# VHH binders against q9zpq3: the designs that were tried, part 2

Target 1, 317 residues: q9zpq3
Amino acid sequence: MVTLIVATTADPASINPAAALLAMPGWTAGPILPPDIKSFSNKQTRVIQHDRSIVKEDDLDLRWEEATGEVVDEVIFLSRHTAVSNRPALTVHPIGVLHLKDGESPPQGGKPGWAALPSTRIGPWFRLLKKMAEAHGLVPEFEITLEATHHGPITNKPTMFLEIGSTEEYWKRQDAAQVMALLMWEGLGLGGSEEVGKWKSETGKRKVLLGIGGGHYAPRHMDIALKDDIWVGHLLSGYSLPMEDPTQTKTTPGENYIGGNWRQSIKAAFEATKASFPGGEILAHLDHKSFKGWQKKAITEFLAEESINVGKPNDFT

## First folded at step 8 (VHH)

Design d4
Fold by ESMFold2 at other seeds, look of step 8:
Structure d4 (fold): chain B 317 residues (1-317), chain A 123 residues (1-123)
Amino acid sequence: as target 1 above (317 residues)
Amino acid sequence: EVQLVESGGGLVQPGGSLRLSCAASGFTFSSYEMSWVRQAPGKGLEWVAVIYSGGSETDYVDSVKGRFTISRDNAKKSLYLQMNSLRAEDTAVYYCARISEDFDSGYYGMDVRGQGTLVTVSS
């Protein structure tokens, strides 16, 4: 089973970290995937480079397996981060398109109502990245943060994105690219040390964060993700939880129903998180300040109905 | 300062055509995916089309496929929407959007900041 790292040639925030990683010892040329996707191998790690949109090249894990016979264990995408603020950032996030209903076309790849299997490395690598960025003088210039679950492409194995943001000037930064390469080098154990962030099934004692609510950079959930030994699954921002305001919706007496795609979003994210962390204790952590009273009540009742445990900050120990 | 300025809207009969333009400034235009979104009277924003930063890949909402074509001119920092076979349901204010990953800054990752351009399709 292999780790597949995906870079795109037109994106400096993607190809530069890949090039920095490939400059380290132990790489050999691998097979060429049709049509002309170059690959490189080092131990259990495979790097591919393609020239199309990173969010549109679906199923690269399955395509690798079909072309080579090697089963992919996980996928890591290297990409630029864009933000309205244009602030420099190094980010880690799971992928999915949870705000769209069936039949809607996602402009940033993926498929509607879908959450990819989250990489088990999201939490541990976020913490490692923070330490490395500090050690290499990138903080406070770069913010080191998680992002809420968003966009494609479609994958079938545990997936995460590693990103450099947030403008062309920073996408090109070689010191940031080097830190991302070092993260992958050490995180995958390519230099001989123990790798970081592989899930090991344990009897009922491993806490996994499922973030519910808050903004794109998940500030409340970030406090949890910084704790020792906490694993991170999906992080659902308010944009992934469309809820219809009941004061604007006529309902029959004796019926209390909150419309919108929020139930399906929570369920998809929970099931994907559970699948990535067999035997893990999934705890939904709510950003309470991001919800009105009627929203919090509806979400809390739904979580109970689905037997999804709620965790307060102190439950993540 | 990022600016997006839409133009080219107007009154058109059903079956007619219009070409919308968006002038972009204050950012490296060629590095961003760009999109058109629209707001019909009395409704929320809806996504219409996207063009990826390489310029050759596009996607459309199903209701406009085959009728609308999104394009870009990176040298002119301009985004376009060619609208053919217009229908009454296409009546809306059309906005140019920069794709933004931080999702808190507009309509589901669409950085909408212009005044828009009104397209009215009626007899």
Scores: ipSAE 0.433, ipTM 0.766, lowest interface PAE 3.1, mean pLDDT 89
Fold by ESMFold2, look of step 9:
Structure d4 (fold): chain B 317 residues (1-317), chain A 123 residues (1-123)
Amino acid sequence: as target 1 above (317 residues)
Amino acid sequence: EVQLVESGGGLVQPGGSLRLSCAASGFTFSSYEMSWVRQAPGKGLEWVAVIYSGGSETDYVDSVKGRFTISRDNAKKSLYLQMNSLRAEDTAVYYCARISEDFDSGYYGMDVRGQGTLVTVSS
């Protein structure tokens, strides 16, 4: 029943928010995991610090359970964000590797065709982070955004990444680290306030966003995620939906099958989202402008075939 | 401006060896995972190997495991690919790439900027 927060010692965007959180009241030393991973406890929250690449450290949730006997309820990773633009950002995202087929090796951890259980806190904490960043003067310098589902490590419990980006000078920003620490402090209720983002299927809205299409920063799905009480599952950008153009890949007479891994990507993301939100109403929201007509038709037909409900923006009210 | 300059390609016989180099500039090299990507004639890009920013963790596409070794020298801002036991199927233009989480801007987050270096394996 614990929340596991994971930081790496070599990454200032990871260790600095963890250190800022640990400087707040109520932390005590916890067990040391092999080989020398220190841990800290505060109520039901556990922070661990390790020195390996965060995307390659698989199964930390199971390893915690084996070492301590404590059941892990969720995992939160603290990490850096890198972007070609080098623009500053604070981000929240689920993880998975959906663009690769079986037998391909993922360069950034995880495994092909896999989506982790998304943290139920992604939507609520994204909204809270945006408010905190504004209140602390980080906007507009930092963009506050979701990211589409990507990379590992492999986890077995609901997971999200919290990131500071996008260059070394911004990874090291102490005001950004403090805001991330405040997000975790308030979001987990460590100061005594009510926690944020715990799934309760019987109260409030039970609608869960499954994002289909768009770019890495999910601009059309962000409009939905900003609505009050909307839960966020996986967000599949165009790169997680490889679709083979039938006019360029049709090699069998009479075949108009739409190849590519897009069906498997949608199914994996849907099943993981469903598992994290028992009793929730999963609504697939399509970024229509990111699809050609043949792609939209194929996706819509597949969603219907699989009985995956489509949500228009007004269905998220 | 981010620059990646590949070198070390050439013509080799099957079973031979070759070492590729990539000189990086315009970014904090030691903070990025780096990768080699190749493109065979008339084909698309294929990921070959990755090395993580700390330099001790690597991964490879199955077809090159045990034959290729990726390495980096953060002080020299350089990436390397040692290619042993070369086969005709390794013939390609090889590119180095830095990895970015913003996958929209490249081959699955692999930011290819250089002209590449041609490796031809033929008898």
Scores: ipSAE 0.418, ipTM 0.747, lowest interface PAE 3.1, mean pLDDT 88

## First folded at step 9 (VHH)

Design e2
Fold by ESMFold2 at other seeds, look of step 10:
Structure e2 (fold): chain B 317 residues (1-317), chain A 123 residues (1-123)
Amino acid sequence: as target 1 above (317 residues)
Amino acid sequence: EVQLVESGGGLVQPGGSLRLSCAASGFTFSSYEMSWVRQAPGKGLEWVAVIYSGGSETDYVDSVKGRFTISRDNAKKSLYLQMNSLRAEDTAVYYCARISEDWDSGYYGMDVRGQGTLVTVSS
């Protein structure tokens, strides 16, 4: 079982946390991937450093397997976060490009209509990151938050992004980089403690959040993700749920008159979440205020048709 | 504070060429991915091209591949779009955009700030 951590030398918010992790005990040089991508190994963990855009280097999990014969079991990307607000943040999120149709080219990597397998560590590591950031004096300066599902690159194994934002000054912050390195060190059990966030079969309720609606930082879904023992799958903001206004749509008799990619988006996100959490109880949590009445009705009916259970906040306890 | 100023639009015959420019200020230009988006008359925004900071990589919407070239000059804090073999469907207002991961802003993270520059391909 192998965890692949990906950094790019083009981004201080990527390479600095990787360097901080590599400064800890137990790392040895690993194989070189084409073209000259350096790697390092420590127990089950492999770190690679490339020099391109983090969102455009596709299939690094398969490329590792081709070069080494080792099967990758999960991928963690280290990256900067950019935001119009420029507010400092440490973030965790799944990836996917759900708003585009087949044949369209994604401007920030990935592939159209696709949701990556979400890392099972998203919820547990978000909570651990929040505690670590508080303990190391980064809060309240840095906001600790999830992000909704967005962008690439293309991956084939459970994936998440860990990010430092949101301006060059903060991308370079070494104390933030150190906290991200400590998160990975403890979360992967590299110092000898038990790992955090692996999915294992057991009897009982295993609640997995599927976020439906809201904005990029998932404020309604964040309340759920902060609860103990809640797992987090995909988080679909409004931009991942394009719905065509039925008053402006030409419809044909007998056809569905709520157009747009929203059904395909929900289905892709649900199936990817289900695949990452075998036997889990997936609960769709709706940000009701983000939907007009006709949207909420359509989504609710579709969820029922697909046998996707809706969860109220109390259902996650 | 972030400023993006587009120029270079005009009227051109089908098959002609134009070069668009975008002057950027108020941020560390070389640290950001940059993009062109366009809006045809009566239609929504459409992404056209992106140029990445990490590896100097580029991507294009399929309808412009092989005809348009995005480029940047970090010393001049400028973004460019060379448009060749123009077609009537390229008629639009073209906007320069900074890429933001906060996809609440603009068109899926395309942070449009300027007035744009009109390109009309007619006759």
Scores: ipSAE 0.576, ipTM 0.829, lowest interface PAE 2.2, mean pLDDT 90
Fold by ESMFold2, look of step 9:
Structure e2 (fold): chain B 317 residues (1-317), chain A 123 residues (1-123)
Amino acid sequence: as target 1 above (317 residues)
Amino acid sequence: EVQLVESGGGLVQPGGSLRLSCAASGFTFSSYEMSWVRQAPGKGLEWVAVIYSGGSETDYVDSVKGRFTISRDNAKKSLYLQMNSLRAEDTAVYYCARISEDWDSGYYGMDVRGQGTLVTVSS
């Protein structure tokens, strides 16, 4: 089973961390995949460098398997982060476009109503990244944060994005690239230490965060993710939870009907999270302040109907 | 200050063509993915086309594939939309958008700044 690390050659926030990682010991040249994707091998890690838009290039995990016969265990994408705020950031996030229904087309890859299997490393590597960024003097200049689930590409194995943001000056920062490379080096155990963040289904540390609500940077859910031994699945910002205001629609008497694709989003995120964490205790953590009363009631009732446990902060200890 | 100024809209008959332009300023244009987004009367925003920062890769909503072409000129800091074989359902105000991956900033992170340019397709 191999770990694919995907770099985009035209993106300095992608290729520079990959180059820093490849400068460390133990790499050998790997196969060239069609249509000219270079690869490098170190133990069970494979770095590939492709020159297309990362969000449009689907199924790289299957493509690797077809070309090499090696089974892919997980995919890690290296990318730039862009934000209107222009604030420097180092980020970690799962991918998906959960709230779209059939017939709608996502503009940044993925497919309607789909959530990738979240990487099991999201929580542990977020915590490791924060420690490394602090130790290397990047904090407070860079904010170290999760992002809510968004965009593609389509993948078939556990996936996460590691990003440097948020402007060209910061995408090119070599100290940030080196910290991302160290994260991958230590996190994958390439230097000989024990790897970080592999799911251990027989271990009693099985609390898995499913984030419901809040903004793109998930500040309430980050407080949970900073706790030791907490695993992180999908994080649904308000944009993944479209809910139609019932005061502008007539409802059937005796039923509490609230339209919008929010149920599909929660279900897809839960099922993908469950699939990545077999035997895990998935706890939905609600950012209550991000919801109006009617939204909160509807979400809580749906979670109960689906037997999705709600976790308060103390339930994650 | 980021500025996006759309132009080129107008009234055309079904089957006609228009070319929209967007003049960008106040940011490093070549570093950003850009989009055209439209809003039909009384409807929400709908993305139309995306062009990635390298300038050669694009994506389109299915309803416009084969009819619309997005392009950019990084030297002129300009974004374009060539619209051919126009249909009545293409009637909308068209906006130029800079894409941010912080999706709180708007519809799929699409940062709409200008007044847009109206395209009306009617016989």
Scores: ipSAE 0.511, ipTM 0.799, lowest interface PAE 2.4, mean pLDDT 89

Design e3
Fold by ESMFold2 at other seeds, look of step 10:
Formats: C-alpha cells, sequence, structure tokens
Structure e3 (fold): chain B 317 residues (1-317), chain A 123 residues (1-123)
C-alpha cells in the first residue's frame, strides 16, 4: 500500500517542498498518471505533480490505483495557506465541507456534508513540525498551527494538508520548504528511522481528539494537540457548526432541536474520525467560550444522544 | 491597503445581460483565487462563482450555471462576471472577494472588502 504526496507546479508552497523532498536519496521516476501527471517513487511513497488546483482534482487515490494497480493507504497534499492577516504560518489540517447540505455546491471543492477520513499523522506531524521549525530558526517568524477542517478535494483514503503561508514572499521560502520536506522524510521513515504517526491495531485504546467549536486556527484544541501521544481527527470550528438562534426562528414540534446543519456536521466528522482510528477512544473537546449557553446545551445533549464521549483537557493524558 | 472596487451594475430587463468588473490593488492578484458573492435585499451573502489563480478552473452555484461566466485578467489585476439570461432572482448587490483559508474572517473564506455594485433585474 502506498502514501501519495500531491503537489501542484502552479504553487511554490506546493512544488518547492516536493522538490526538496525529491532531492533526497532514493527517488526513481514513475509512470505518468493520466492526463499528464508526473510521478516519483521511493519505498512506500509516491510523489505526484500536476498543474491544476488541488481542490479540483477529485479521487486521485482511486485514479492512482486504476493507473498503477497499487492500493493507496493515505494522501498528503502540499499547498499554500492564505490568510486575511497575511501572517507567515506552517499549517496542518484535515479536509471536509461540513457546513453545506446535499444539493448545495461547494465553492472550494469537496462535496456537501462530507468529511474526509482524517490522516492519523495530523497530531504527531503537527508536533514534529513545531520541533523542526524551531530547530531551523523559523519560529517565531512562522506560526506553527493546526487549521480546522475545510475544503476539498474529494478523497477516499486518510488525508491531510501541509501548508506554507501566507503571502507570495513566504510561499517561496526555501527554508520553510526544506522543513516541510524534512517533516515528510522523517515522518514517512524514508531515511531508515521509524516513521511517525501511523495508527496500529495495538493502539485501540488511544485518545483521539475531535475538536468542537472555536476559530479557524483551533487555539483551544491546539492546547490538547500539543500533549504527548494525542491523536487528532477532525476539528470543527464555528463555521462548520451552523446553528439557528432559537430566539430568531421557530422549532418544529416533535423534533426538539436547534435548527441548522450542526448535528450532521458533528456526526459526519465523528464517523470519519472513527473510521481513521479503529479502536481509538474518540473524545469531543469543546471550546466552551466559543458557544452561547443554548448552543453548548444543544451540542452536549446531541453528543450524549450519539454516545460521543466528551473529554476535558485532563482526559487527554 | 487591499482594495477591491466593483463596477458594471445597473438596471436591466429579465433576459438581459450585464458584465461586472472588479479592480484589485494592494496585493499580488495573480496569487489568489477570487470569487463573486451577492446579497439580495434582506438576505445574507451567497457565493456565485469562483475562479482559481491560473484562470482556467472555475465553479458556480447551481442557480447561475450556464448563465454566468467568471473570468480574470491577471495582467490588469481585474476580475469579471459576465451575466446572461438575467432573472429577477439575480437582483442583488454583487461583491468581489479574495479567497483565503482563514474561514473566520469572511463568508467561508470569501473576503469581501468593496462597496459592491447593484444589479437590478426588473421590467
Amino acid sequence: as target 1 above (317 residues)
Amino acid sequence: EVQLVESGGGLVQPGGSLRLSCAASGFTFSSYEMSWVRQAPGKGLEWVAVIYSGGSETDYVDSVKGRFTISRDNAKKSLYLQMNSLRAEDTAVYYCARISEDYDSGYYGMDVRGQGTLVTVSS
């Protein structure tokens, strides 16, 4: 089974880390994936390069299998990060489009109401990235952070994004690209060391973070993700939890729920997280200050109804 | 300072056409995915179309597919929306937006900054 690393030649924050990784030992040229995607192989790892927006390239895992016969185990996308603040960052995040219902069209790829299987490496690689960025002098210039679950493309295997942000000056930074390449090199064990962040069946009682609430950079959930041995699944910021204010709308008789797509969002994220961490102990961690009282009550009641355990910070050790 | 200046709105009859423009400044325009979003009277924001930084990939909300075309000219730092077969339901203030991954700061990452341009579709 193989790990796909996906880069686009149109994006320096994508192609430069890929190029830095490919400059390390052990790569051979691979086949051209239709329509014209270059590939490279090293042990279990396949790097593919294309020239389109990555959020538009659905099902690359399945397309790899059709073209090569190799089963894909996981997908890692290399991309730029953009932010209104324009502050430099190195980020890690899962993908999904959780705020939309069936029939709605997602503007940045994916499909409505969907969460991809989160990569099991999100937590461990976030911690490793932070250490590597510090060791290479990128901190405090670059913020090292998780991002909440967002956008596509559609994938069928565990997925994460690794990003360099947040402006053209920083997207092109070769020292940042080198750190991302080192993260992948060490994280995938390509130099002979033990790989980082692979889920094993003997780990069936390990703690897995499901983040509920907060802002895009997940500050309260990041406190949890920095703890030793914590696995990270989906992180649902407020924008993935649309809740209708009960003082502004009438609830229908017999349903007894706050309107909006928030329940479906939590359920999709939980099920995707559960699927990526078989036997894992999934704990929903609520960013309590991001919710009004009525929201928190509705969410905690729903979590109980679905038998989704809530974790306080001390439950993650 | 980032600026997005919309123009080209006006009053048109149903079935008519308009072309909206957005002049961008204060950032590297060619590096950003861009979008048009609209706000009908008394309603919230609704995304209309997105165009990716290379200019060849686009997406549209279902209600405008086949009628609207988003395009960009990176050399002129300009974004466009060609609107054909206009309907009364298209009446709205139209804004251009930069797309960012920081979804907190806008309508799902769509950073609206301009005054917008009013499109009124009425007999």
Scores: ipSAE 0.528, ipTM 0.806, lowest interface PAE 2.6, mean pLDDT 89
Fold by ESMFold2, look of step 10:
Structure e3 (fold): chain B 317 residues (1-317), chain A 123 residues (1-123)
Amino acid sequence: as target 1 above (317 residues)
Amino acid sequence: EVQLVESGGGLVQPGGSLRLSCAASGFTFSSYEMSWVRQAPGKGLEWVAVIYSGGSETDYVDSVKGRFTISRDNAKKSLYLQMNSLRAEDTAVYYCARISEDYDSGYYGMDVRGQGTLVTVSS
């Protein structure tokens, strides 16, 4: 079983962390992924470097398995983060395209209405990254944050993105690249220490956050993710929860009907989270300020109908 | 600071062609994925085409595949949409957009700044 790390050679926020990791001990030439993509191996970890857009490289996990015979356990993408604010950031996030319905074309990869299996490492590595960034003097210059679930590519194994943002001068920062490399080195146990964030069977004692609502940087869910021993699944911002205002959009016969793709989004994210965390206690955490009263009522009723437990902040202890 | 200015729209018969242009300024153009989005009369925005920052990879909404071609010229900070075999349902205001990952910033991360350019396909 291997961990596949994917880097893009044209993206300094991707290739520089990969190069920093490859400069550490223990790397050898690995198998070639068709058509002619080089890889590097160290223990359970495989790094590939290519020049195509990451969001268009669908099914890299399955393609690795076909080409090499090695079973992929998880996929980690290294990428730049772009933001209108231009603020420096180090980020971690799951992927998916929850806001689109079947038949709609996703402009940044993935497939409509789909959520990838979230990496189990998202929560633990977010906390580790924050500690490392602080220890290496990157805070407060860089904000250390989660991002809500978005974009592709399509993957079949637990997946996350690790990103450096948010402009060229920060994408190229070598101290940030070094911290990302240290995160992967320590998190994967490559130096001999115990790895961080691997999910192991444990019934009833592990809380898994499913974030409902809020903005792209998930500030209310991030507060939960900073708590000890909290695992993070999908994080659904408001843009992943399209809800049609019943007073303005359509004249429906039933006042209780709330249109939009929000039910399907929640269900897909919940099922993907459940699949990544067998035996885990999944708790939906609502960002109350992001919802009008009618939205919150509809969401909480739907969660109850689907037997998805709701967690208040204190339930994550 | 960031500016996107669309041009090249007009009235054209079904089966005709138009080439749209977008002049960009105020950011490092070559570092961003760029997109065309459109808004048909009485409808919401629809993504039409995207070109990734490397310039080699593109994607299109199904309804325009094979008819429209997105391209960019990083030296001129310009984005283009060549539209061939136009149909009445292509009638819309077309906008140039810069893409960012923080989807809060606009239409699912598509940062529309300009007034757009009207394309009318009518016999």
Scores: ipSAE 0.528, ipTM 0.798, lowest interface PAE 2.4, mean pLDDT 89

## First folded at step 10 (VHH)

Design f6
Fold by ESMFold2, look of step 11:
Structure f6 (fold): chain B 317 residues (1-317), chain A 123 residues (1-123)
Amino acid sequence: as target 1 above (317 residues)
Amino acid sequence: EVQLVESGGGLVQPGGSLRLSCAASGFTFSSYEMSWVRQAPGKGLEWVAVIYSGGSETDYVDSVKGRFTISRDNAKKSLYLQMNSLRAEDTAVYYCARMSEDYDSGYYGMDVRGQGTLVTVSS
């Protein structure tokens, strides 16, 4: 079983970290995948380079297996981060398109209402990235943060994005690229050290954060993710939880009295998180400040109906 | 400073055609996904079409598929929307948007900055 790292050739925030990783010892040329995707191998790790939009390039895990016979265990995408603020950032996040309903077209790739299996490495690698960025003098210039679950592509195995942002000047930063390469090198154990963030049947603490609410950079959930030994699943920002104000909404027979896609979003994210963390204790952590009272009540009742445990900050010990 | 300037709107009869333009400046245009979004009278924003940074990949909201074509010219830093077979329900202010991952801003990461261009479809 292999780890598939995906780089986009035209994206400096993608190809530069991949190049920095490939400059380290032990890489050999691998097969060419249809249509003409170059690959490289080192131990359990495969790097591919492609030239299409990363959010629309679906099923790379299955396509690798079809072409090579090797089963993919996880997918890691290297990408630019774009933000309206243009602030420099190094980010880690799961993917999914939870704000869209069935039948809507997803401009961000993926498919409506879908959440990918989250990589188990999100929490541990976020903490490792923060330490590495500090040690290499990238802080405070770069913000080191999680992002809430968003966009595609469609994947079938545990997935995360590693990103450099947020403008061309910073996408090209070689010191940031080197830190991302070091993260992957150490995190995958390629230099001989023990890898970081793999979920094993013998894993110690098994508490898994499911983030509910907050903004894109998950500020309340990051307080939890910085704790020792906490695993991170999906993080649902307010935009993934569309809730229709009951004083302003049209009612539909048979629909829950609080309309919007929020129930389906929570369920999809929970199911994907559960699938990535077998035997894990999933705790939903609410960013209370992001919800009005009626929203919080509805979400809390739904979590109880679905037997999804709520975690307060002290429950993540 | 990032600027997006829409033009090409106007009054057109049902079944007619119109071509919108968006001039971009202040950022590396070729590095960004670009979208058209619209706002019908009294309604919120609705995503219409996206074109990915390479220029060959596109997608559309179902109601405009087969009628609208999004395109870009990276050398001229310009985004276009060719609108054919226009219908009354296409009446809206049309905005171009730079895509970003920060979904807290704009309309789910669609950074709308311009004044828009009004398209009115009526007899």
Scores: ipSAE 0.571, ipTM 0.814, lowest interface PAE 2.1, mean pLDDT 90
Fold by ESMFold2 at other seeds, look of step 10:
Structure f6 (fold): chain B 317 residues (1-317), chain A 123 residues (1-123)
Amino acid sequence: as target 1 above (317 residues)
Amino acid sequence: EVQLVESGGGLVQPGGSLRLSCAASGFTFSSYEMSWVRQAPGKGLEWVAVIYSGGSETDYVDSVKGRFTISRDNAKKSLYLQMNSLRAEDTAVYYCARMSEDYDSGYYGMDVRGQGTLVTVSS
């Protein structure tokens, strides 16, 4: 049962955290994967260093198993974060391409309408990352945040991205790379401590956040994710919830059907979240300020129709 | 300030070829994935092609595969689109875009800033 960490050699926000991790004790050379991808092993952890764009490298988990015979439990991608605002950030997020319908072509990998199994570590590692970043003097310079579900590649096991952003100056920051390496070191228990973020459906708090609405950085859902012992699944921003405005569509008076692929987006995200958290209590948390009244009504009715429980902030205790 | 300036459009007969250029400034060009997007008359934006920051990986919308080639020259901070076997359906204003993971910005993270360059394929 292995954890696969994937780094891209040309991306400093990817290769530098990987190098910092590999400088810690216990690494040995692993197999060379076709065509010539180097790997390294430490306990349950495998680091792959390759030269391809991460969002285009589909099925790395299955390809690892085919090449080595080792079953992959989860995949962690190390990557840069880019933003128009250029703000410094350390981020954690699940992946999926829920904004595209069947037949559309995604430029950022994945496949239309698909959401990966979210890593169970997203919530716990987000909180650990925030604590570590504060302890190492990166806050307030770096914002420590989740990102809403977006992009590929296609994976078949629980997946998350760990990112450093948002410009070349910050991608290259060695203190940020060191904090990401410490996150992985402690989070995976490689130094001998108990690992962080393994799902334990029969013990402890089992509430799992499914974020509905808001912007890319999930501001209202962040309030929930900062609570002790809350697990995080998919986070659907407004761009993953395309809803057709009934006042701007040519519909029959009295008809309350709301078009767009928002239903399919919620269902795909819910099912992927459910699959990652067997026995978990999934609570959909709505960013109410991001919705007009007709949108809230439609979403709330759909959640009830699908028997998806809504969680208000107090329900995440 | 980020600037993207497209050029190379024009009138061409079906089956013809054009090469589009995009001059970039105000950011570290080599660090970003870059795309071409297009807008046909009266239509919305359509993503056409992407080239990743390493320059060796590309992807295309199905309708242009085998006919269009995206490329970049990081030393010249330039993005290119070689368009062969042009069809009337390729008539559009073509824009280059810098890619961003912040999907709140632009067209799903495709930051379109220039005036574009018009390609007209006459039937």
Scores: ipSAE 0.499, ipTM 0.780, lowest interface PAE 2.5, mean pLDDT 89

